Miniprotein binders against b1l550. Designs and how they scored, part 39

Target 1, 279 residues: b1l550
Amino acid sequence: MRLPEELLERARDIHSEAPSHRIKLDRVGSFGLKVPVEFKGFLLLAEADVWVSLPEGRRGVDLSRQVEAIYELSNPPKDPFSLCREAAISLLEKLNYADSSGVSIRFDAPLQDGESLKYYGVEISSIASDEIINKIRVEILGMTACPCTAELIRAYKSSEIAATHTQRSLGILEVSTKAEHPDPDKLASIIERAMSSPLRTYTKRPDEGGLVIRSLSNARLAEDVVREMIHLFLEEFGHLPEDTHILAAVRSMESVHMHDIYAERSFSLDEIRKEISSH
Below, E stands for the ipSAE of ESMFold2; O stands for the ipSAE of OpenDDE; V2 stands for 0.75 times the mean of E and O plus 0.25 times the DockQ between their complexes.

## First folded at step 6 (miniprotein)

Design Ab3
Fold by ESMFold2-Fast, scan of step 6:
Structure Ab3 (fold): chain B 279 residues (1-279), chain A 94 residues (1-94)
Amino acid sequence: as target 1 above (279 residues)
Amino acid sequence: GEIRVTVEIEKDGKRITFTYKFTSPEELEEALKYIEELIRRSGADRVRITVEASSEEEAERLADELRELAERLGYDEIEVTREGNRFTVEAERE
């Protein structure tokens, strides 16, 4: 429902009034918006958050202009990277009292898997001020297999392919950079290659055996997966600006425990290169 | 009362699937507008929308609304099927 135009004409501009307390707010905006995006030939319904900084002397933000900024740019649907960057810039242009703006867009990205599709999580953002910082987070499930148990079973059964317990593991790569967003399919590929094996959306019993055998032949701890993800990331994206920040993490849903195992590392490209070169 | 909606869009051999959970009628109404635009812009030959709700009446009502949405988008063949607590709306165009 909208108020009659006559009432709106008589109303005070509450947003431009002085607040009860002169405190700057870092992020004020509209969160959980549904927006269509086009990703690599697929049309998806994504979730978006939009925000701006609010100066200490202003009571509120114009939420209608925030929603207008992203929706104007989402029709027709476009790729989520361009939408994210352009909407962040548009917010700053439309809301001239703000020092910074940001847009985050979340969706499940389809990835071809034989005749079917599997999905991985993508969250991208662009934060605009006197420069633009682009962030991307990719999450994808894979398999890990315990090397310690594998060695014990191999020794016991004298098998060339060790038997061990396997579990689902969530791999995570986050990248924050002044360059354009890295390709999420490449980030997902890095995560999957670092795992003991990828997960499939559709498997028959013979194919399930193949995944298990692959996992057993490539047993890895969560700590091993994180290190491998970093190694593979540097091979693929080592060309990014040196102040690019990365988070690599794995959460292993241990099948023999009631709790998860978690491993992570945060670093800048400059930091990690110096570390590797020094050791 | 949680409502789960799964939308499957197919065009030229490519398929997209996404699932959303809704807890309020207002959230659902907003999402349906975007789902309609999503399908319209996709030019999909076939769409399959599956709904699950805590009550059978709620799921049936939503399935009817989605059938009307498919009709508005110009789909020629529309079928609604029930499997227990799930309603599926399948729509195709020539």
Scores: ipSAE 0.000, ipTM 0.206, lowest interface PAE 16.8, mean pLDDT 78

Design Ab4
Fold by ESMFold2-Fast, scan of step 6:
Structure Ab4 (fold): chain B 279 residues (1-279), chain A 94 residues (1-94)
Amino acid sequence: as target 1 above (279 residues)
Amino acid sequence: GEIRVTVEFEKDGKRVIFIYTFTSPELLEEALKYIEELIRLSGADRVRITVEASSEEEAERLADELRELAERLGYDEIEVTREGNRFTVEAERE
């Protein structure tokens, strides 16, 4: 049903009116939109949030224009990085009262794993103002093995063979930069290489045994994993602008405890280079 | 070899500077695409991009790419200056 045109002519433009209180809002928008994206040959259903700043003299935001901005750019589906950046820029152009705009897109990324696929979490965003800031967060599961219990078992058995508990650990890399979004597959690779071993979607018994042996031979504390992730990140992405900010973290779902172990470090490239050069 | 790119533009009285250091030419090419988008978004009337590379040939090639980038962005006054292996592209629009 469509309402008569004369009703539209008589309706007040609520959004352009003065608000009850002259207060600027940082983020006003449409959250939880479902959008298709094309990622490395896959068509995926992603979830998007879009927003703009709202000046103190304006009551509301044109939400329909926000949805139009992202949907116009998402049909046909395109890569989520271009969609994110282009939509943020488009929002700022279409909603000229805003001094900033932003777009976030979340999806589970497929990663080739032998004859199967495994999945990792990706969230990207672009925030546009007088410059653009791109953010990406990658989360992927891996395996860790406890070096402390390994040492205790070796001491107890008077044996050189390692035996210890293993568990799933979630590795996290988050990057905020004025440069382009880092490739999430490379971030996922960094996380997996920092772990005792990667996890598989499907393994046959010999492959499963090999994975466990690899993990046991490469036992690492959560603290070890975070430090290795930072080291590998600097090797791959140390070229990014000096004010690029990184969060590296791991959450180990300890198989022998009711609780998890968590380790993290946040830093800018400028900070970490100065810290490393002092040692 | 190592390549250093400095991008500088002025926006609303504030000068914005980005410094990149690359060891991969392919990575620099992706960064240049993004730099183009960033300059376009800024609406800057004046941009200065400096490239320093370990080889003269590489620096000259990058300076040409930057000049072409400035032309695509609609700058009508483009000057390229050289000091050894350091090239600076200064672009202005009236």
Scores: ipSAE 0.000, ipTM 0.213, lowest interface PAE 20.3, mean pLDDT 81

Design Ab5
Fold by ESMFold2-Fast, scan of step 6:
Structure Ab5 (fold): chain B 279 residues (1-279), chain A 94 residues (1-94)
Amino acid sequence: as target 1 above (279 residues)
Amino acid sequence: GEIRVTVEFEKDGKRVTFTYKFTSPEFLEKALKYIEEIIRLSGADRVRITVEASSEEEAERLADELRELAERLGYDEIEVTREGNRFTVEAERE
């Protein structure tokens, strides 16, 4: 508008004024921004949050500068990991009153599944201060089969492949590290390999019976899946810094219950190595 | 075959250009949604989208989808031009 521009010389700088209460805020920013990213040859529309810390003596944050920064860095579209890190650093450099900055980017990652694609959830973050901390969370659905019911049916029916109930289970791996973000495809692979079987979207001729038989031959408790995920993670990513923090979790959507079963473990690499080596 | 989409938009005298290459038509559906959101978020007064494909039919289909996209975004003036297997959609706000 013409008129607002004419008034700028007389308008107060609200953001730089003292607040009503002298309280620091940890995260102030623009949330739910749509940004383009290029992920392993795919062009995806991701959702981003950008923020900075706000000191106790300043009333507000320059939100328009945050939005401009991430849009400038998203042209041309780049991989979401580089965008996340570069945007966090850029925000801290551009907003000199901030002690820290952060960026989170969320998207559904495509994964080849025969002639089709399936998708898993990815959320990455970079938080910049005196150092940069990179976080990634991967969620993918798989199948689990109950070994407890399998054992009961096996005792009753005498079968090598025990009959039991199967259900969808959500596997979760979250990693926080000073190193670069781990490859989400490798994290997704770890989760799927820890499950009784992976889930499929569709091929030209899917074999549903084969998935069920695979799951029944590999019955696992949610607790078993979490332990296997941790074991596989250490084999693939044990080289990360010792202060790397991991969350491994499984939520089993039990087909025979009105409720879900949940198992999790959070740990640092230093912590888990000491625990395992004590045996 | 390979499909190339180039998006140019202009706001306050600044021009921004993106170029995308696809080998599979299935990726185009997602790319169109991405292009729509980027143009929407840019607040651009003028956009120019150029499509090149190995087949004229494929390029023409994509140009039509991009024209519909520009209409959904509320552009007042939309022009589509063709040079062989290359289609350009130009859209402007007053």
Scores: ipSAE 0.000, ipTM 0.158, lowest interface PAE 18.6, mean pLDDT 79

Design BB1
Fold by ESMFold2-Fast, scan of step 7:
Order: structure tokens, then C-alpha cells, then sequence
Structure BB1 (fold): chain B 279 residues (1-279), chain A 94 residues (1-94)
């Protein structure tokens, strides 16, 4: 059932009214929208958040225009990067009272793994004001092996192959830039190469043994993985604007502890180059 | 427990994939209409739905609902595969 259209003439425009308190809000919007996207030949169901800033003199946001902005651009499905950027721009065009807008899109990205697929997490956003800032966060699991225990066992037993505990570790790279979003597959590759070994969707016993031996022969602390991720990032993406901001982190799900180990570093390209060049 | 639903589409020899993750069967039921719309928009010749849940019984129950959804969209279900807590339904149309 719908109410008669003529009631709109007499109803108050609640959203345009003055609020109870003149306080600006940074983000007001529709969160948890399900949208289809096309990613490298795959049709994926993504989750999207859309928002705008709300000035101190306005009570509310027109939520229907926010949903229209992203829905209009998501049908037919398109790549999530273009969708993110174009929807953020569209929000500012449709909602003239807003100083800024933003769109965030989350999905699990397929990655070729021999003849099968594996998945890694992607969250992208675009924030539009008088310029556009693009952000991407990639998370992928890998394997790490403890070098401390490996050295202890090597000293104790004089073994050719070091024995140590292995565990899953979550690698995280987050990039904020005025340039286009970095390719998430390249970010995922950087994370995996920094680990003791990558993880597989499935493997047979001989291949599984090889992965374990690789991990044991390439033992790394969480701190080592973060430093290696930063090094590899600079080789691949050092061309980005100097004010590009990066977060590199590892969360190691320690197999010998009830708790996790966490290491991170955030930096701008300008900061890290000065730091490295001073040594 | 996590419920994982994978929907693969095959059209003109190319494979497309959707993966959904839910914390409960009730959460999945709310998403069924959206899943149906995604399958309709795909125009796929073949669809494969795989459900992985905390128990075999739960996986079968959810897979049956998704199979009926595929039938409503004009797909003929032709193969069912059970591997532990994983249930796969394959359907195609012509």
C-alpha cells in the first residue's frame, strides 16, 4: 500500500529542517547493501556502504538518493573500482548539501591456484570532496614458521631440516592514494611472497610435504614478514604519489599459544624513503 | 558456525563464481531473493551450487532450498554430490 501523492504537499520535509543541535556529522548513509560486481571475469556478490557528510544546519540525509546512486551504476554489474569511484562522485552530484561522500565495497576475490581457486579479502573505498582519495585493503592467509624454535631444535638435535612450529598468518596491506586503486592481485602476491609459504585450496601429500618443507626452510617472524612486505611494496608501487599512505600488518595465529602475535607499520611513501635513505 | 554457499555459473564456456558466507541459516534465507536475482541476471546455461555447513544435515537442508530456487528459475537439476559437510547441486537449462 502507498499513501496518496497529495500528502507530500502538506507533509513537513523533515530532512531539510534544523536539527535539535547544530553539530556536523561526518558520515551518514546506507550500510550493508548487497550489490553484484564483475571482477576479472567473475560475477561476485559484494557488500557496499554509501555515505555523505551532513552539515550542522540540516537534520537528515535523503537515503533513497544514496541507494539510487549506487544501484543505478551497479546494473548491469561492473568492476568494483569504477563502481566505487563513480558512485562517490554521483553522491555529491545528487546531494548538494554534502561536503564529501564515500563508498566502500567488500568482497572475496578469486585467485588462480594451480587448477583450482583460492580467495582473499578485498575492501575498497573512494572518498570524494574537492578531490578523490582511493583506499584498498587486502587480506590473505599464508603460513609462517618460527625461526626461534627452529634454531633451538637445530642446536639440540643437529638436524639437517629444522623442526619448528608452523601456523596460519594473516597478511594485511592497506593503501590510501589520490591515484587509481592498486591491483589487489599484486597486493595479495606481495603478501604471499613475504610469508614462509602460501596456502593452497587443496594439495596431494607430495605437494603438501613440499609446502611444509618450504615453510620450515624459510622461517620468518611476524616482524620479518611486515618488513619484507614493505620492501616488496616499494619495488612494485614506489611510483605512487609521495603522500600515498600504507599500512602493512601481520597477525600470526600462533600454534603454540592461546593468543595471536601482531606486527604493523603505517607510513607515507615520503616518510619511508627518508627513513631508508638515512641509513 | 560458518555457512559457505558457492554459486558457479557457466555461460559460453566461461565460469563465473559467487561466494556467500553466513553465520546462520536464517541469515541465508534473508539473502535468498538476492541470490535468485543474481542467478536470473547471469543468463547462465549451467549453475552449480555448493553448500558447506557445520553438519551434513544442515548442508542438505540448505542445498534443498537452493535447488528449488534454481528449479523456479527454469534450471533442471541433474546431479547431487555429497562429500562430508559439503553438498553440491548441478543444474542446467537449454
Amino acid sequence: as target 1 above (279 residues)
Amino acid sequence: GEIRVTVEFEKDGKTYEFEYRFTSPEELEKALKEIEEVIERSGADRVRITVEASSKREAIRLAEKLAKLAERLGYDTYEFRIRGNRFTVEAERE
Scores: ipSAE 0.000, ipTM 0.059, lowest interface PAE 28.9, mean pLDDT 79
ESMFold2 (binder alone), alone request of step 6: mean pLDDT 76; pTM 0.750

Design BB2
Fold by ESMFold2-Fast, scan of step 7:
Structure BB2 (fold): chain B 279 residues (1-279), chain A 94 residues (1-94)
Amino acid sequence: as target 1 above (279 residues)
Amino acid sequence: GEIRVTVEFEKDGKTYEFEYRFTSPEELEKALKEIEEVIERSGADRVRITVEASSKREALRLAEKLAKLAERLGYDTYEIRIRGNRFTVEAERE
């Protein structure tokens, strides 16, 4: 049963009332919304969060208008980057008391892998105020091989390519910029190229052997992978605005330990250029 | 509502500005080839495109279309600035 709209004349407008305490809130919104997106020819089910700032004098946010903002723009499905930016702007238009708005969209992106597909994680956001800040985070698994153990085994066997332990490592690149979102496929490619070898959804035994040998011939510490990711990022995306902020990280799920190894570096393009140029 | 598009570029030390006015997004779509030709013929290394529309969402959509147009011409779009219903796209090439 749908209640009569005439009841609205007797109901208080709770959202517009003064709050119990005059405290500004940074993010108030609808989280975990399911939205369809079109990504590089694929129709995907994504998860979205939408939010706005709430001033100290207002009790609540009209959450129905937040849902309207993203759903109006998601039918028919469109690319998640345009959806993210347009929805963030729409939130500011629909909720005039807000100083800022944001939209985050998460999905698993398909990546062509020979005749099959593999998947990597993508999270994008747009935060709108007097400017738009676009953020993208890409996570993809790769393989690393330990150079320390390789060196010990090489000394023992006197061979150029030593046996060592290999493990899955999660590579992470996060970019925050006033420019448009970087292409996530290019970020995923940077991560994979920085690893000892990429991972595959499907391998036959000869191909699996080749992948392992490739990894063993290109043994890298988590620290090595992060530095290579930064180097490759600067080659591909060094043209972005100088205040662009990057996080490069690797979490190695060490096969010989009960714990993981983690390495990261956060920097702005301005900061890293000065660091490199000082040497 | 009125849509205003301003294209600014610098060539040989002089700044050039072209202003377009449209009554609908559909009119702007029809003029995209003309705008593209103006930018291409400029030979400029840097171009600034400003769009002002009746709503922020409309201005953003139009700014994104113009940014993609600049990308097709070999420019890298690297900044979108918002001021009310006005969006400015900065684009640069080698």
Scores: ipSAE 0.000, ipTM 0.399, lowest interface PAE 13.0, mean pLDDT 82
ESMFold2 (binder alone), alone request of step 6: mean pLDDT 76; pTM 0.756

Design BB3 (at its last look DockQ between E and O 0.65; V2 from the best seeds 0.00; counts 0 for: pae E 14.9 > 1.5)
Fold by OpenDDE base, look of step 8:
Structure BB3 (fold): chain B 279 residues (1-279), chain A 94 residues (1-94)
Amino acid sequence: as target 1 above (279 residues)
Amino acid sequence: GEIRVTVEFEKDGKTYEFEYRFTSPEELEKALKEIEEVIERSGADRVRITVEASSKREAFRLAEKLAKLAERLGYDTYEFRVRGNRFTVEAERE
């Protein structure tokens, strides 16, 4: 049912009224939108959040304009990174009372695994104000083998390759930068290479055996994985601005315990370079 | 609307500034080629590119093109500053 235009003319613009309390809000928007994006030749349905700041003198945000902004840009479907940045800017244009805007887009990224696909999680955001800050979070599962148990078994059996327990581990890299979003595939690769071994969608018996043997020969603590992630990140992305902020983390879903092990380091490129150079 | 692109760099202790104005897509293509040549010939380690357009969206799109151009020339691009309809791209080369 469409309300008669006459009724709309009589209605107060509630959003433009002065609020009862003159307080600025940092983020007001629509969360959980679904938008199509094109990524590496795949058409994906991504989840998106859009928001703007609200000045103290305005009661509400024009939410319909926010939604319109992102959907106008999503047809035809385009790269989610470009969509994110363009939408953030478009929001500032359409909502001129806002001094800042933000867009977040979440999707599962396909990753080739032989003749099949595996995936990793991606969450990107762009925040626009007097500057544009781009953020990307990549999450991918890998496998870790415990070096402690391996050492115990080695000591007992004197085996060249010691048996140990293995588990799934979630690796996380989050990067915030004034540069463009770092390549998500490269970030995922860093995480996988930091693990004892990658996970596979399917394995044949010989391949499965090889995967496990590789894991055993590359046993790593959660702490080791995080340090390795940081090391590999610096090698690949050391060219980013010094004020770039990084979170490297691992959540190990321990197979011998009912709880998870978690390790993380938050740092700027400037900070971590100084730390490493001091040793 | 009129688009203005300003390219600024320092060389041998002097500051150089080039301004480009255009209103049509055809003029834009020509301007981009000239800008590329100017940056390439400068050999500067730091280049600042400022874009001013009638809309933030237009300025942003052009800023992205200019950033990509700088990257092709071997610069790392970062720091999009947004002031009104003005975008600034900083490009640095080691």
Scores: ipSAE 0.014, ipTM 0.300, lowest interface PAE 7.9, mean pLDDT 86
Fold by ESMFold2, look of step 8:
Structure BB3 (fold): chain B 279 residues (1-279), chain A 94 residues (1-94)
Amino acid sequence: as target 1 above (279 residues)
Amino acid sequence: GEIRVTVEFEKDGKTYEFEYRFTSPEELEKALKEIEEVIERSGADRVRITVEASSKREAFRLAEKLAKLAERLGYDTYEFRVRGNRFTVEAERE
């Protein structure tokens, strides 16, 4: 049932009133929206959050305008990066009382894995004000093999490939920049190449053996993985603005322990270059 | 409304600047082709593209198109700035 439109003229516009307590809010929005996106030829259902700042003199946000901003742009489905940036700008234009807006979009990205597919996690965001800041976070699982145990067993048995414990490790790269979002596939590739071995959707017995042997031949501590991720990132993305901020991290689900191991480093491109050149 | 695009680059110590003004979709398509040719034939390692439009959303959409155009020519966008309805893209190639 639809109410008569003329009631709008008789009712107070609660959202445009001044609040009882004049306090600015940093993020007011709609979270957990479902939006279709097109990524690498796949049609995906992504999860999105939209928000704006709210000045001290305004009681509420026009919620329907926020939701309208992203849904108008999501049909037909399009590239999630363009959707993210364009929606952030549209929010500022539709809600002109705000001095900033933000959009985040989360999805599982398909990645070719031989004759099959695997997936990795992507979250992108764009924060618009008098400038635009773009952020991307990529998470992908790989395999790590412990070099400490491998060395002990090698010394005992004098073998070329030492036995050791292996485990799944979650690699994380997060990039915040004034440039366009980095390609998530390239970020995922950096993480996988930093690991002892990538994970596969499935393998046949001979291939499984090869995967394990490769992992043992490329044994790495979680700390080693983080350092390698940074090295590879600088090779691929060293051209980004100097104030680009990166977080590189690994959470290793150690197979011989009841708990995880975690390593991380955050840096700007300017900071890390000076650090490396000072050695 | 009217859209302004400025393309700037340095080559052999000299600064070059090209300005494009247009209001229609046909003018936009022609301007995009001319901008592509200017950037391609520039030989420059670094290009600055500035877009001003009647709305921030229009300026952003065009700036994003121009950034992708530069990418097709082998450049990587290393900065994307906003001031009012003015967007600046800086792109570099090796």
Scores: ipSAE 0.000, ipTM 0.337, lowest interface PAE 14.9, mean pLDDT 85
Fold by ESMFold2-Fast, scan of step 7:
Structure BB3 (fold): chain B 279 residues (1-279), chain A 94 residues (1-94)
Amino acid sequence: as target 1 above (279 residues)
Amino acid sequence: GEIRVTVEFEKDGKTYEFEYRFTSPEELEKALKEIEEVIERSGADRVRITVEASSKREAFRLAEKLAKLAERLGYDTYEFRVRGNRFTVEAERE
């Protein structure tokens, strides 16, 4: 239903009014929007959040312009990275009172796994102000094997094959940069290579045996995995701006415990280079 | 509307500046090869590309295209600065 324009002209513009309290808000927007995106040849259903800063003297934001910004740019579906950056810029153009804007897009990314597919989690953001900051978080499951138990069993059994407990571990890489978003497939690859072995959607018995033997022969603590992820990240992405901020983390779902083990490190490229150089 | 592209080179502690003006994005696109050749021929260690257009989105789109051009020439693009309808890309090599 469309109301007569005369009624709309006489109605108060609530959003433009002074608020009850003169307080600036950092993020006000539309959250949980469903948007289609095209990722490496796949049409995926993603979830998006869009927001802007709200000045202390304004009661509310124009939510219709926020939805307009992302939906206009998502039809036809496009690459989520370009959508994220362009929508953030469009929000600043459409909402002149805002000092900053942001867009976050989440989806499960397909990754080729032999003749099947597996999926990993991707969340990207672009925040626009007097600069553009791009953030990406990749989460993928892998396998870790305990080196402590491996050493005990090796000593006990005098076996050529180390025996130990294995468990699923979640690897996390988060990058915040003024450069373009890193390729999530490369981030996922770094995580998997740092693990004792990757996980697969489907294995046949010979392949399964190979993965298990690989894991047992490549036993790693969560702490080892985090350090290896950082090492591999620097080899692949050391060219990013010095103020690029990275979070590397592992959550190990320990098969012999009722609780998880967690290890993480946050750093800037400038910080980590100085730390490594001190040795 | 008018589109202005400024390309600045830093080589051996000296800064060089080239300014280009275009009437449309299509006109800029025809000049991309010339801009590419100028950047490549410069041998510069650092390049700053600034794009100003009639809208923020158009300026951003053009800046992104020029950043990719610099990346094809072996530069790492490491910053997008925004001021009004002006976008600045910093690029450096090695």
Scores: ipSAE 0.167, ipTM 0.639, lowest interface PAE 6.3, mean pLDDT 83
ESMFold2 (binder alone), alone request of step 6: mean pLDDT 80; pTM 0.802
ESMFold2 (binder alone), look of step 8: mean pLDDT 79; pTM 0.790

Design BB4
Fold by ESMFold2-Fast, scan of step 7:
Structure BB4 (fold): chain B 279 residues (1-279), chain A 94 residues (1-94)
Amino acid sequence: as target 1 above (279 residues)
Amino acid sequence: GEIRVTVEFEKDGKTYEFEYRFTSPEELEKALKEIEEVIERSGADRVRITVEASSKREAIRLALKLAKLAERLGYDTIEFRIRGNRFTVEAERE
């Protein structure tokens, strides 16, 4: 039921009041919104967070305008990158007290996998202030095989076929740039190519055997995978602005341990090129 | 404050430019129909609209209005760029 409009004349405008403490807040918003997006021909249900900065002199944010910003742009469903960028910009226009705005959109992206599909994680964001910064994080599982155990078993058995433990490893690439969001399928491809082998949604026994043999013949440390991801990233995306920031990481769920192994490197394109060219 | 709007067209590999200057947002509102007509008459494949205003907030508001105008003419926005008080919209159509 809608309340009488006369009540608005008697009610305080809580949001515009001074707060109890004059403290600026970095992110205030609506989190966990469900939004449909179109991604490479698929209609997907995504989760969105929208936020703005709140100045020290204002008690609250107009949350309804935040929801309007993203929903006005999501009908009909469109690609999540355009939605993310346009909604962040729209938030600054609609909420005039904000110094910055942001939108984050998360979904599981389908990827062609032979005759089937597999899925990888995507989170994109756009943060608008005096510049627009676009960020994308891609996470995909692959397989790694331990070269240390392989070498020990080879020495013990004198076998030409490597035998070692294999495990699922999570590869992570995160890119922050003033340019458009990089294509997440290309980021996922980089991660998979850096692994000992990719994982499949569906395999028949002969294909499964081939995948295992490939992994065993291409044993890699988590550290090796991170370095290879960086190398492949530079081949594909070295054209991005020099101040583009990248995080490359691998979390290996070690099958012979109760704990995981983790390796990462963060860098800017300018930084990594100078490092590599020094050799 | 002073507002500058630049509309650039790309048609068959050639680039054309129109520049407008206004002293207030109200003057720009009155010129929206003229800008719309210029874009429509161009038959351009790609349009770049740049707004420079006295503040970032003002530039954003004005640029979003121009982006919506381009969308009404059948263009899809492919890029937004903000640099201080300058906002650029790039749009294209088939």
Scores: ipSAE 0.000, ipTM 0.469, lowest interface PAE 10.3, mean pLDDT 83
ESMFold2 (binder alone), alone request of step 6: mean pLDDT 79; pTM 0.793

Design BB5
Fold by ESMFold2-Fast, scan of step 7:
Structure BB5 (fold): chain B 279 residues (1-279), chain A 94 residues (1-94)
Amino acid sequence: as target 1 above (279 residues)
Amino acid sequence: GEIRVTVEFEKDGKTYEFEYRFTSPEELEKALKEIEEVIERSGADRVRITVEASSLREAIRLAYKLAKLAERLGYDTYVFRIRGNRFTVEAERE
């Protein structure tokens, strides 16, 4: 039901009023919106957050214009990267009191896995102000095998290939750049190639033994995986602007411990090139 | 109001710049055809299009139209920057 339009003439414009305290807010918006997106031929239901900065002299944000900005651009569904960037820019056009805007979109991305699909996590954002910053975070599970236990058992049994514990490990790559969002499938591929082996949705033949043997033959510390991820990232994405910031991390869900092992490195492309060139 | 469009081309390490100014819709349509032809014939590796207008909204609208034009010519538009009433789009081939 709708109330009579005559009420709009009588009601105070609460949002444009002075606030109780003259304090600027960094992010004010609509969070947890459901939006359809088209990703590499798939129609997916994504979750979006939209926000703007609020100046110290204004009581509130026009939330209707925030929702309009993203929904106008999401029908028909489009790729989440264009949607993210265009919606952030549109927010600044529609809300002239804001000095910055942002959009974040989260979804599970399908990845071809033999005859089936597996999924990895993607979160993208675009923040617009006097420039636009694009951010992407990719998380995918893989397998790691402990080289320390492998070496101990090998020494004990005098065997070439030793038994060791294996576990699921979560690989993480996060990129913030003034260029377009990197292709998440390529980021997921980097993470999987850095692991002892990838995980499968299911195995149809006795290929499970093959994955375990691959993992055992390619045993890696969490620290090894992070370094390999950085190496592979530089090979694939070294062309990005020098002020691009990257986080590479691994969380290993240790099968022999009640706790996880975690390793990470944050860097800019400028920083890492200088570090590598000093050796 | 007056609209200013600056198109920069980068080819083999050299930068070339063209500027267009217009105040009417008729001048705009003529300038867009000229800009399209210049971009197409440049063979540039990178193109930077900067629009400066009376308002940010006007700059954004025109910059998007020019970005779509560059995309039709085979460029990938990947960077958007906003500074006051100025909007910049970067496009790269290959």
Scores: ipSAE 0.000, ipTM 0.284, lowest interface PAE 12.6, mean pLDDT 81
ESMFold2 (binder alone), alone request of step 6: mean pLDDT 83; pTM 0.836

